VHH binders against Flagellar brake protein YcgR (ycgR). Designs and how they scored, part 181

Target 1, 263 residues: Flagellar brake protein YcgR (ycgR), of Thauera aminoaromatica (c4kar8)
Amino acid sequence: MAELSTPSPASPAPLDGGRGDELEKFTLRGARQILQLLQDLITHRGLITAHTGGGHSFMTAVLKVDEERGRVVLDPSPDPQANRRALAAPRLTCVTQLDGIRIQFPLVGLGEGQDKGRPALFAPLPAEMLRLQRREFYRLQVPLAHELSCLLKAEDLARKPVEVSARVIDIGAGGVAVVVPTGAAEFVIGGTLPACRLALPDGEPIELDLEVRNLNRQTQRNGTEQLRVGLRFAALPRAADTRIQRYIFKTERALNAKARGGL

## First folded at step 17 (VHH)

Design LA58 (from W55 with Y108S; framework vhh_7n9e_1)
Fold by ESMFold2-Fast, scan of step 17:
Structure LA58 (fold): chain B 263 residues (1-263), chain A 119 residues (1-119)
Amino acid sequence: as target 1 above (263 residues)
Amino acid sequence: DVQLVESGGGLVQAGGSLRLSCAASGFTFSSYAMYWGRQAPGKGREWVSGISSGGGSTAYASSVKGRFTISRDNAKNTLYLQMNNLKPEDTALYYCAKQDYEWGTFPSWGQGTQVTVSS
C-alpha cells in the first residue's frame, strides 16, 4: 500500500519534532524576519490550519500584526466550539502554504477580544517560524521492487567497524530513511557515517557522508525487530543531487501512472 | 521507571566553564546512547551532544563543537557535559536524555539544570 501512496508535497499536518534538528536551518528566529513573514501571510490572505491538539483544528488567518504590543490578530472560527478549544489549548500549531512554500509556527497564550468592533483572537508573536520549500519536506516511499539499498559504514555494539547493507524505505532531497536489523550497528543521533554508498537503479553507487537524524524501533508481525534510521545528506554534490531528484521524479511519475492504471 | 537528574548549572561569566552531570537510574545505563539538549525561553529544544553506549562515538551541534565535551561513566551511571568558553547564547535549561526508540519522537528529556551566561 505504501508503494501506491505518495506523500503530499504540502501536507497540512504538523511536522514531526524528531526532524527538529534537520529543520533548524529553515527556522526563522529574528524578530524582523518573523514580522515580514507574518505580513506576507496577510498580503496573500493565506488560510491557516490551526491545530489545537487531540486531532482538532480550525481554519484561521492573520488579520494584522500589532508590532507595538508584540502580538498577532487572528480571524476567529465561525464555529464557537472551535474557538473555545483554541482558547483552552496550551498551544496552537499553525500550518499554511504559499505557492508550494510550507510555513509552520506555534502560538502560545491565545486570548479573545475585539478588533475594530469585531471578534478576534490575539496571541504574542511566535518566537520561531518554519519556512520550507516543497523539496525540503517531500519523501518518496521507495517501492520494494526497486530493492534500493545504502551500504552504511558504522560501528557495531563492540565499537568495531562494520558495513551494513540497509534497505532504503523513503528518500527526499535532504536524506533517506533506511531499515537495519536491531543490533546490526549502533547509531548516535548527530553522528556522521562517512563514505556510505547509495545504490540507485540508473548508475554507479553514490558515495555520501550521512548524518544520523532519528532512530525508531519497529516490531513486525513475525516478532522480528528492525531499526528505522533517518539519515541526512551531510554534503551533497550537485551531480549527486540531480541524480537523486531524477530518481524521485521518475519513480513518483511511474507510481502515479500505475495507480491510475496508465503505466 | 526511567529517572534522569541533571545538576551543575549556575551563573557564569562569558568565557567561563561549567561541568554538568546527569545521574541516571531505572534502566541499564551502559546499553543506551545518551544525549544533552537545551532550551532557551520561547525557543524549541535544541540537540547539543550525543555519546554512544560505550563512549567511543560522540557528536556535537556545530554551535558547540570544539567548546563542549560529552563523556560518561558507566560504572557510576552518570553522563557529563564539560562546557568551556561559554557565550551568552549558551544560556538555556540543559537536559539529558536516553535514546528512545518510540515512533518519530526525539529522545525523552529530564527536568533540566539552568545555565546562565552573563556578558
Scores: ipSAE 0.310, ipTM 0.763, lowest interface PAE 3.7, mean pLDDT 82

Design LA59 (from W55 with Y108H; framework vhh_7n9e_1)
Fold by ESMFold2-Fast, scan of step 17:
Structure LA59 (fold): chain B 263 residues (1-263), chain A 119 residues (1-119)
Amino acid sequence: as target 1 above (263 residues)
Amino acid sequence: DVQLVESGGGLVQAGGSLRLSCAASGFTFSSYAMYWGRQAPGKGREWVSGISSGGGSTAYASSVKGRFTISRDNAKNTLYLQMNNLKPEDTALYYCAKQDYEWGTFPHWGQGTQVTVSS
């Protein structure tokens, strides 16, 4: 048994076609591999951001793969305008993640109809899928018992410096995700938080610069709001990179042992 | 009904300046981070600048840092981009975008305003 994290419905921008030749080694073109990956998206209920061009996108999911007819069935947007833009687009660029692995694929020839009496979008199976299996994309879910924190240096609503102790909820070679109370500080995507301090269990805090990459608002069960802040490591020192990777490896190993019925 | 309307683009010579505006309606403007992006002919979409909900934090792409200034007027529901020392490479359709806290980024952009910088 493996513990499966719920996929983060991050909405990353599509990768440009100008770097397509550099990405060929990560491109799946085999029919079996494509079918298996699409089935994995169904199994994990992965949310997909479908880009329709002109700066427009919508959230969807693969509901079903119709191997007999060579098609995928997609969840339509509740926004009729988004569906109209999608149907008019010459191509959708679909972006999603599975366990931190970035997945991107095109869909051409989108149509609409019904599946078992419910509205659905249909498209031929993609001829290719990009799967970026790189350490920078992998994220370890941090066990709550580890009490990982990051002291953020940011500004408040009055533009005054403030320090916020944030709980680290996931960590990878490329960054961390943290949660902070809504209103604790001002955040903006692309903003730099200098001289933050990441506390790992095995030594003194790591001082590093962080760049804001994503911002999600989460409503807790008691109705209070918190922000999930995705942070990229900027100019990460080699010693810090080694400590972070050691923590990730050690924690994965311990979690895998526990999943196999260990301690 | 979220609406973003960009304006202020035009034709300008290299070294010139333009001030773009984005009029926002249909949401509580002061509660959302706002962004400027651009798309040049033959290129993908590029993030240019961002400003937090209260204006306490700003960010800029390296290609425009020191030349562009983002600002906002929450009383007027308006986002601005002051562009100085414009280069031919800044030629693009410029978009404003609203933070989406559910999706985590700014996936939806406005209609855009064209900026053309002659050499």
Scores: ipSAE 0.716, ipTM 0.922, lowest interface PAE 1.2, mean pLDDT 83

Design LA6 (from W55 with P107H; framework vhh_7n9e_1)
Fold by ESMFold2-Fast, scan of step 17:
Structure LA6 (fold): chain B 263 residues (1-263), chain A 119 residues (1-119)
Amino acid sequence: as target 1 above (263 residues)
Amino acid sequence: DVQLVESGGGLVQAGGSLRLSCAASGFTFSSYAMYWGRQAPGKGREWVSGISSGGGSTAYASSVKGRFTISRDNAKNTLYLQMNNLKPEDTALYYCAKQDYEWGTFHYWGQGTQVTVSS
């Protein structure tokens, strides 16, 4: 359903370490685990969206793991321009799914050549691979009618405290995405926004500590810019988690009922 | 053409200090949040610290909080990392990064500066 979607495949996490404790349970770093997961992608012919930056991506697949040389072999794009962009990129962000599990990993140092007489792309084995269950990456697109907002406590360019009422675009078990006007406040990936207030329908606002995970600048059709901010629930009390999950579940049921009923 | 050039690395004893610099060019430096990352030999890249476009907000990995300080000078297009009380586990190639707002991706990386901490 259009109202129910997975997170954008184009939003890689910050460099590991600052996210290590949060992502460690979902991040594979063992060489054998990485090799096995890559082999699973080969076995299932998993299609991978490789993001090269600047809004560009192409569809690829892992053709082979070359353990002797410590590298992966990828299917090149039928579009020569996409391949040239990939080779020029400092890194690829690769995103795929396997049996409802989201898999994401970086590749750096791309080269080109041939595998079994066919063109191929080569890259060193990734040092880490992110593997997330649906619950961790599922994001409910928030219906406009709900007018769901989050009051962010941040600082402006002059280091003055500001409160920004941001519209919640999507919500999941691990966080929310909000939109704010460009320049409304200062944001940094890894920064914390303490005591923010998430307003859900039919209840008092929930006080939450949020951590900035992603910043995405968007230009609207009318030329105005807005900043999409991905926010992680830094510490979520059980009562707040229950209310958020209840909202997500209730909204999913309502949207599914509309889809089946044609309302 | 985005360029990031790191400097200031070297060999230090445990407990020592280093200040890293990153000279940025090819973009409006004052409009972007900037980051420091590191990569130890044979390991993946680790996020170390970040600073907002105006310097009003900073963030640090738990492993370096209280020991490292990130700062910037927008008039000089330069990012800094002051590293105090260095530990052998801080041994790594350090590089600065510009976040690409389009996708939340760190697209522009420098070549890095090597920091080696002996016990």
Scores: ipSAE 0.403, ipTM 0.797, lowest interface PAE 2.4, mean pLDDT 81

Design LA60 (from W55 with Y108L; framework vhh_7n9e_1)
Fold by ESMFold2-Fast, scan of step 17:
Structure LA60 (fold): chain B 263 residues (1-263), chain A 119 residues (1-119)
Amino acid sequence: as target 1 above (263 residues)
Amino acid sequence: DVQLVESGGGLVQAGGSLRLSCAASGFTFSSYAMYWGRQAPGKGREWVSGISSGGGSTAYASSVKGRFTISRDNAKNTLYLQMNNLKPEDTALYYCAKQDYEWGTFPLWGQGTQVTVSS
C-alpha cells in the first residue's frame, strides 16, 4: 500500500474530498453553487481528468447539466477500454481547473447512453465539489541557499519539552514541510506545536502555532534516517500571512526568471 | 510484510464501553506513530485518534475527545483504543494504521473490527 502525498499544482492527482476539516471550508454543498460551477465548466470548455482507480484516468468534459433529472452528461473517452473502466468503477474522481482554481468532485453511479444521437456518459449530480485557489494547494520547494528553518517546540520520548531546528523543504499558504532527524522529538498527526518560530530570509522570525498533518520516514544514502513532517498553520496572523505570501511570490518569480535565463 | 489485526469490537448499548486492540507485526512497532480510524456504512473513512511512537503525544478527533483514550504497549507490539460513553454515531468498522498517511486519507491496513452501538 503506497502512501498518499500532497499533490503538486501541476499534478492532476486527486485530493481527499470532503472528509478532513481543512477541506470542509473549500467544499461546496449547495445545489445552486454546484449547478453554477458545473455550468461554468461547460461555458469555459473545461477539460476534466476523470480518475477511475488503479492508476487509470481519462480526459472528459461536462457536455450539459440536466437539472430536471439531477444528472450530468459527460463526453466519453475515444478509448473504449477507458469507458469500460469508468463504468465498472464504484466512483470517478474528477479534477479540473477554472481560472487558476482547482476543482474536484466525485461522480457515483456512472451509466452510458445517448445524447442527441451521440454516445455519452451520465451520472447523478455530485453532492459536493472542492474549490481551491492555487494559493491554497501550491507548495514552493524552498531553495537550500535560503536556509529556511523552523524552530519547533515539541516533546521528546520522556515528555520533556525540546526545541528542534528543522529545515523547511516546502512552504505554502497553509503550511510548511520540514525535515528533522529521527528521534529528535515526538510527533503525532493531529497534534499541536505551539509557539514555533519560522525564520524567513527577510526580518524577524514569525511565531506560529503549527498542527501536524503528515509524517514520513525516509532513509538517506548514508543510512541516516530523517522524518519529514507536514505542518499546518493554525490561526495565522494577518501580518505573518502577508510575509509568507510575499516570500513565496518573490521566490517563485526569481526561480522562474533563472529557469528562463539559465543555461 | 506489515500486518495489523484489529479485535475487541462487538454490540454494545449506548453509554457503554469497549476496548479495541490492534496487534502489529512486520515492522519496528516502537518506531512509528499509530492511529485509529473508522468507516460507518455508506460513509468515508475518518481519523479517530493517534499516538506517537513512544506514547508521549496523543491526538483525538473532536467527535471522540474526552470519551476515547488511545494507548500502546511497545513491548507487546499492541495498540489500544478505550471507548467510553459510546453513541449510536460511533457505529463503524474500526481500523488501525501505521504512521505513513496524510490527514484525511486514512488507509486500510487490516480487516478492521466492527463496533455496533444500539440506541
Scores: ipSAE 0.276, ipTM 0.702, lowest interface PAE 3.4, mean pLDDT 82

Design LA61 (from W55 with Y108I; framework vhh_7n9e_1)
Fold by ESMFold2-Fast, scan of step 17:
Structure LA61 (fold): chain B 263 residues (1-263), chain A 119 residues (1-119)
Amino acid sequence: as target 1 above (263 residues)
Amino acid sequence: DVQLVESGGGLVQAGGSLRLSCAASGFTFSSYAMYWGRQAPGKGREWVSGISSGGGSTAYASSVKGRFTISRDNAKNTLYLQMNNLKPEDTALYYCAKQDYEWGTFPIWGQGTQVTVSS
């Protein structure tokens, strides 16, 4: 009866969590709630990854909510090709984060024009927005200064053991996302990486088993490929869970204090 | 353009076996992890099995582990799923999928091959 909760490879954004039927609890459909959330994204200058399908995405932001015309105004990509793909797409899936909480919403009917004399993308207000406030869905974006790493124990193409030091880019109660160079090791969704070592600040590395939940590739500016690997904690010991949650809590508090002119 | 063409489905009695194939084209097959998923009528897509780019790592859903075997032939750009000891609950349209290794998250799925298991 050991059913593993694993996201479908077809998930529209790297979504690490339970069944889609449970997402209804986190779906905002009220016009006022949607407007407030979009305004919060504007206020906090939230960057949005807009997925246009076919493996393509671009970075954008909500510049303005035009309530009078029932539209959101988005920052176009500096890449004209990305904008053309977006305009041709039947639907955009927008993924962002506000204070570590994942926010996802669709945009349909994208158009282009000008806002105050500057190029802009326009779309009707979304009818729904997903806001994942559950502990297992919360993802802290790891500050680069923390240099958080995880030593992964995997296999290469010839099934030989290999150790890969991976940079942790986000962390939650249910897992981490890491980046590795492409070709460093073989990964497959559902595969288990035993006895990996997560290095947190101010403590000894935590030994834990990880399950691969998602894989995404990116070409860097220098032409180097990197692979993003989403990893679920398997059978996490209480002491390890406590240390991870303490790190998340303390880092979140420090980031919140910094945003308010604190440390 | 990426193309995935599944074949090998059919009608089989409970306890029987089928071997599915997925012919891939339009991309460097040996560079991508590949997957099998399935969808029964009125249900969402269910992940069934995966295999890494070189075939060194495999994974299976608990419901099929020990009964199904995923494999690949990179020289032929072909993915396989050997299905043994089939159950009526395995009745579904089976899809081959390419892992999307780009910053987008939409894997490319084939059209599927129907598997029907009678009791």
Scores: ipSAE 0.309, ipTM 0.728, lowest interface PAE 2.8, mean pLDDT 81

Design LA62 (from W55 with Y108V; framework vhh_7n9e_1)
Fold by ESMFold2-Fast, scan of step 17:
Structure LA62 (fold): chain B 263 residues (1-263), chain A 119 residues (1-119)
Amino acid sequence: as target 1 above (263 residues)
Amino acid sequence: DVQLVESGGGLVQAGGSLRLSCAASGFTFSSYAMYWGRQAPGKGREWVSGISSGGGSTAYASSVKGRFTISRDNAKNTLYLQMNNLKPEDTALYYCAKQDYEWGTFPVWGQGTQVTVSS
């Protein structure tokens, strides 16, 4: 099983380890880089969501890096149950954001004790840290007024070629999410859709190859089923990449201006 | 009550073949894309192959492309994986799944069938 998108900056959900091949270029494994990034989290007092499994998580922070002993010192939860879950977990998945950069790392071998007379959690330094620039994981929710569409080239249930005009609901540097009626075409995660056409405002449709990365069925209030399809851009021509990023930037700027004006 | 039951695994020598089956029940099998994944001892899960609801579209991980063939029989509610030219690195627990991915989760996995490839 594969997944297309990374979570938005607002989402604390961890990135799937099965995406390792795609995320390798964003993974830090150098001891100095890891230490520097952890120190940056301390300096900026970054809040970390620590996932303990079973849908449980708690808020923490890196209080200190003990380079001598090769460990990090973490702020325990005020909730004793959260701390017990953390100590019992085989692994913590830590997720945070620093200056629009998403940071994720595992901690294994969590223990408890005191630091400078205060309760603390301890863990060995992580062997790796994922560091994604905002542009790599950001998803713009497409305004309905833009009527963004993508013409998909797929096969119908009779295995005949079909073109489906799909509504684009979000867009990022790495792909789009679209909605299609159930039964309009067949999709499979990992499948390729060649020569699709993405319609952006202010220009000709962009021709691009898409890979299906996730599928999710939704039942609407009227009982109608729709399929949400997550699509990854195959390697984009520079001009197409520039135009997509320009659309994202302009739209986000306009939405932020509108939100501030509403105050 | 969704149920997936994998079978067909076993011990085989490198270069050999196996055919895996997944019997599905509790949902409209013909309406869902289906997948095979695997997990080797001490390693993470990896996606292996997928097939669309009607069988018209297929996809494969690069590590198995050209060696494995996914297929389905919607009349029998059964998913298949034909594995040819098996390598020791294909040794893993194999499991099937239907579509319905939430971000970061895989909500339906079968119990799996063990494949062991000796050199």
Scores: ipSAE 0.407, ipTM 0.781, lowest interface PAE 2.5, mean pLDDT 82

Design LA63 (from W55 with T58E; framework vhh_7n9e_1)
Fold by ESMFold2-Fast, scan of step 17:
Parts: sequence; structure tokens; C-alpha cells
Structure LA63 (fold): chain B 263 residues (1-263), chain A 119 residues (1-119)
Amino acid sequence: as target 1 above (263 residues)
Amino acid sequence: DVQLVESGGGLVQAGGSLRLSCAASGFTFSSYAMYWGRQAPGKGREWVSGISSGGGSEAYASSVKGRFTISRDNAKNTLYLQMNNLKPEDTALYYCAKQDYEWGTFPYWGQGTQVTVSS
């Protein structure tokens, strides 16, 4: 009965000018910062899930950073087929966690060899690394009983303002996903919805500017159609950020307690 | 069958203008948001601009904001991109794309029209 939130192991590559701009503030591109972060993964013996595409992944770790040759040395999988898939892949998407921080980076040009007589995988140093605190990537699945809503200020076919009350289905530090009836308003990826109102269970609705990131059509069991809209918080005020985080924390805690027997 | 046919590209000097067109067929054009993307040599596709199904909402990449204008004519099933103050970095193959609400992706792209901006 409890709705558990599982963070995505890898974010899809964003379109330029879209989600990529949002993630830029969490992206490390400096060589020194990249080297320090990789060294932290070595020091803490961080396990890395390397995604090779097609739903395949394997467990690895950074064994060392070869600054002189500009490459990382990785622990190969004990499964030879996983290693063959990795070597055949055009890129690996590496995902790990360090002290509650999600770290994600691409590796391109994977090769195979030996390090001190032991099998190893080699790849050039990544040009970028994504570093997200739990708050940035966690998405709470909103319990149906909470009836969380967001009043969207959008436009219709004639560029006339319309207000749409949308049900919030998930919420995180960076935004919400909502559902609306198809045809209720006009949406475009990259479009801005100003002065929308997010209604949390406690207090006044929060006034927010939202940006459309995703559109996905859903057909319900009764044959009615609805549109799922992914929305990013544009310029989130500190007080609003605090209230959203408080709601997420309290709800997650309550759901976890319910899953363990609800005492 | 969904078809998107781009036209209007060419060679222009920096500071010049071009108007791209995309003729759409095989679907109810007025029911879908439409997009322009581009791909420079050796790079992946990047989003340039989008317009909602009825033209009530528009969006632009920061690199083209204020220089490019997206529009549509639903009676003619045609999408347009007016490009002003073109820069060498705008050199790319420009694609018309249809967003499919069911998948949340851009499953339909045209063949593109080449824009080359010389200095």
C-alpha cells in the first residue's frame, strides 16, 4: 500500500536548452574538481553501477586515476559477458553515491588491459561529472489521499489565459509531475507557466513559475485520456523551497513507517 | 504515414536572414506541438524552438532567443522558423520535429534543410 520512491539510476540525456541547462549548475567540468571527485570515490571504495545500454549494467569501482595518461582504471566485472557488453558500448553511464550525494558521469572509449598483472578496464577521464545532493534527484510519489494539486496558468488555442487544476503525482526539489485532461490547455516543452499555485496540505498555496520539461499522453482504464506534464521550478523562493522540502521529508518518513508496519 | 519536409535553407553571410518552412502531412497537424532542432557537423541534435498545437505558446533556446521566431499556419499544415541576425555558429542542418504525447519524445524528424552562415 505504501508508495515507495526509487530514484532513477540514470537520467536521460537532455536536449540542449532544456533539462541540460537545469543540470549545468550541478555539473563539474574543471579537471581539478573531476580528479578530486574520482579520488574521493577511490578513498571511500565507492561501488559504481555502470550502465551499458539496453537495460544492462554491471558493478565496478575506480581503482586508480592515471593523471599522466589522462585515464581512469576500473575494476572489471567477474561476469565476462558484462565486460564484453561494456567494451562494445559506445558509452558507459556511471552512477554512484557518496555520503548521500548522487554522482553520475559518462565514460567513452573503454578499453581492456592489465594493471599490475590483473585484468582492468581503462577509459579517458570524463569531461564532466554530475554531482547531486539527495534533495535534487529524489522524487516523492504523492499519495492519492493527499489530493495534492497545482493550479496551472496556461493558454488555450486562442492565446487566452486559462486556469487548469492539475493533480500532482510526484514532487521533488526541482519540480513536479502533474496530470491534466487532454485539451485543457496548450503545453510546449521549454514553455513557461507564470504564477502557478501549488497547494500543499498545510498553509497557503505557493506561487511559482514553472517550465514545461516533458509531455506524455496516458490512457486510463475507462478509456479517457490525460496528459502527464513534467514541470521544473524556475526561480524557487527560499520559503517555498523550505515548505516543499518539509512536505517531502514528512511524507517520505510517514510512508517508510507505514511500510514497516505503521506503528 | 507521418511526413515532414523542410525547405528554405541556404548559404548566407553573417547578419543575414532566412525563413525555413516545414510542410507536414499524415497526421492532424493542428493537434500537435511542433519543434525545430538543429545538428552542427560532429555534434548531436540540439533543440532550437517549439510552438504549441494552436500557436498559443512558444519557447526558444537561449542561443537564439530574440533572433529567431517560430510560427505555424494550421490551415496550410506548415511550420515556420524566421531566422534573423544569423551567426556562423548557427551553421547546421535544421530539422522539423513532431512531439508525440504518448511517448514524451520526438519520434518524427524530417530530413532537414542545410543552413550555412559564412563570415
Scores: ipSAE 0.246, ipTM 0.699, lowest interface PAE 3.7, mean pLDDT 81

Design LA64 (from W55 with T58I; framework vhh_7n9e_1)
Fold by ESMFold2-Fast, scan of step 17:
Structure LA64 (fold): chain B 263 residues (1-263), chain A 119 residues (1-119)
Amino acid sequence: as target 1 above (263 residues)
Amino acid sequence: DVQLVESGGGLVQAGGSLRLSCAASGFTFSSYAMYWGRQAPGKGREWVSGISSGGGSIAYASSVKGRFTISRDNAKNTLYLQMNNLKPEDTALYYCAKQDYEWGTFPYWGQGTQVTVSS
């Protein structure tokens, strides 16, 4: 039973969490670019997870792009309840992957009907599509044995400064995800944590500013709550970027060797 | 069910001020971080400001920092946005959002309140 609900690059769950301004450069709004990307999804038979809200989703695919009517044709779910939820939803959030690129887009105004005598779902063409390349979304899951930590400088409920030692659970080119006990400090998406210290196994801690991008609650088996915090690196110095990339590369290579039976 | 009702928008001249309110119901307001977002015509959604559950942490988009102030009254289940020194580029539909810990996302929860700033 999974207690992790923060979307990862491999997760079908949508990316958002206050990342709008950072994701704008990866957002397609040109009609021709949107049409071409949808056509690519058809050609490659890309499976799409469509989120209908309230924790509900279903698997679909783009069957056709009807350019003359300005709409997409989707494969309905074999579950009639999933289709009813989709039709009742004000918006679908569609998530898929094409050749290692994460693609996400909204659909509004879903209807049902027939395509070539078969049940189908129809929606107007999306006004935007998100397209993220591997470097921008790749995250290394940090082995527990590495004991990576980050000393966070934050504020408590009374707005008093506190320092929290947080365990790093994943790391990428753009940031880290950490876990902290609930109530240890207050966090808000978009907040900046100045002069935090990231400890890598190979040397001195890296001093850096972090921006909060995502928050997610988890309940442990003993009933204690933890907060998962997604953090972006702000103004990362070249030496720090080099050390982080070296750690990611070496760890991924070691994990790949182990997975192939190389221990 | 979660319900968020925005109010306080209107037409104002550049350099003017408005105060937006968001009345929340259907959830334990004091347990969730709350946010203001906006969407201008022909543009995507833009995050504007956020405030943690207890008010101990506050954040602003660079475009509004120093001009806007977010606050909350947990006893009244109400979120506020004080907007000062408004600019024509602040013209947008403003909506409040509840944090969703399951997905880490911001659904649009209200109809929003329109802010129009004339030059």
Scores: ipSAE 0.363, ipTM 0.774, lowest interface PAE 2.6, mean pLDDT 82

Design LA65 (from W55 with S31E; framework vhh_7n9e_1)
Fold by ESMFold2-Fast, scan of step 17:
Structure LA65 (fold): chain B 263 residues (1-263), chain A 119 residues (1-119)
Amino acid sequence: as target 1 above (263 residues)
Amino acid sequence: DVQLVESGGGLVQAGGSLRLSCAASGFTFSEYAMYWGRQAPGKGREWVSGISSGGGSTAYASSVKGRFTISRDNAKNTLYLQMNNLKPEDTALYYCAKQDYEWGTFPYWGQGTQVTVSS
C-alpha cells in the first residue's frame, strides 16, 4: 500500500524524489485516454483502494462512466463511516492495478446518491490519471506475520546519524514502504539513506541504498502518529533483486492459495 | 488558510548570487518538510530542493547540487534558498511548496518569484 504523490491539475505534483518530471511520462491527461482507462477498469472489475486522508482508505470499484454528465460512478463502502470520511475529504487518491500496471488518480467533489436504485458515490471525471507501466511500481502488502523490517540509517534533528528499525508494510521490485514513529528521524523527499539493511524471512539482511520518494503521516486509533515513508531502491544488486522478487512471488502465491480457501 | 509568499528574485549576471525567501503562514511551519521548485517558460515544474521539518535532512536536484543551499528558520516561519554561481539555465519562476504528509502531496504552492540570469 505504498502511494506515490498524485499530480493536481491546478498545482502539479512535486517531482518524485528529485527525478525531474519522471511522473509526467506516466501521466494521462487526454479525455479519450482517461475514459478508455476507466472503461478498462470496469471491464476487468478492478478493485480500487480509495485513500481519504489521515491514513484512512476503503475498497471500491468503478461501476460506470457517465460521459454525458462527465462523472464516474463508484461502489460505496459497506462501512458507513468510510463513506462519510470519503464525502468529507477534499480529495480521494485512488490506487489500483490492471494487468500488473499500477494506476493512480485523484477524485474531487465526491457526492452520494443512487444509480439504478442502488446506493452509489459520484465524482467528476479525473483530469489526469497516472499509469505506471514499470514493474517497480507494483507493491505487495506484507503480511504482519512475516515481521519484515528495514534498518534505516538516517539523521536526527541535530544532523547526527541514527539507526531506526522500521516495519515494512509493502514491497515491490522498485522499493518498500516502511512505518516509523513520528520524530524518530528526519526525512525529506529526494533524500538518500545509504547502507540500510532489509531483513527478508530467508537469508541474511540485504544492504541497500534507499531514496525517499514519499511521506505520509498517519494517526492511529490510539491517537499516536506514525510516519509512512516510501523508499526507492537506488541501486539493487542482482542477487538482492532475485531474492526480493522470489519473496514477492512466493508470498502472492501463498496469499492467493489462502484466498481460494481450504475445502 | 495556508499562505506562502516568495521574494528575493531579480535580474543577475551569470556567476552571480541571489537569496530567495518564502514567508509561511496559516499552518505550524515546524511540522512540515518544505520544498523549492521552479518553472521555466514552456517547461513543467522542476523540483529544486527540499528540507525536512527540523532541518536535519536536505536534498537537491543534480542540476543545482553544490551551487544552491536550502535552509529554514522555524522561529521566523521562513524558508530560504541561497543560489550561488547562477547560470542562464537557472532562469525560471521559483516556487516554495508545503509538504502535506497526506500521501506525499504538495497541494500548497506560492505564487513564485522570478529569477532571470543574463549570459
Scores: ipSAE 0.504, ipTM 0.828, lowest interface PAE 1.8, mean pLDDT 81

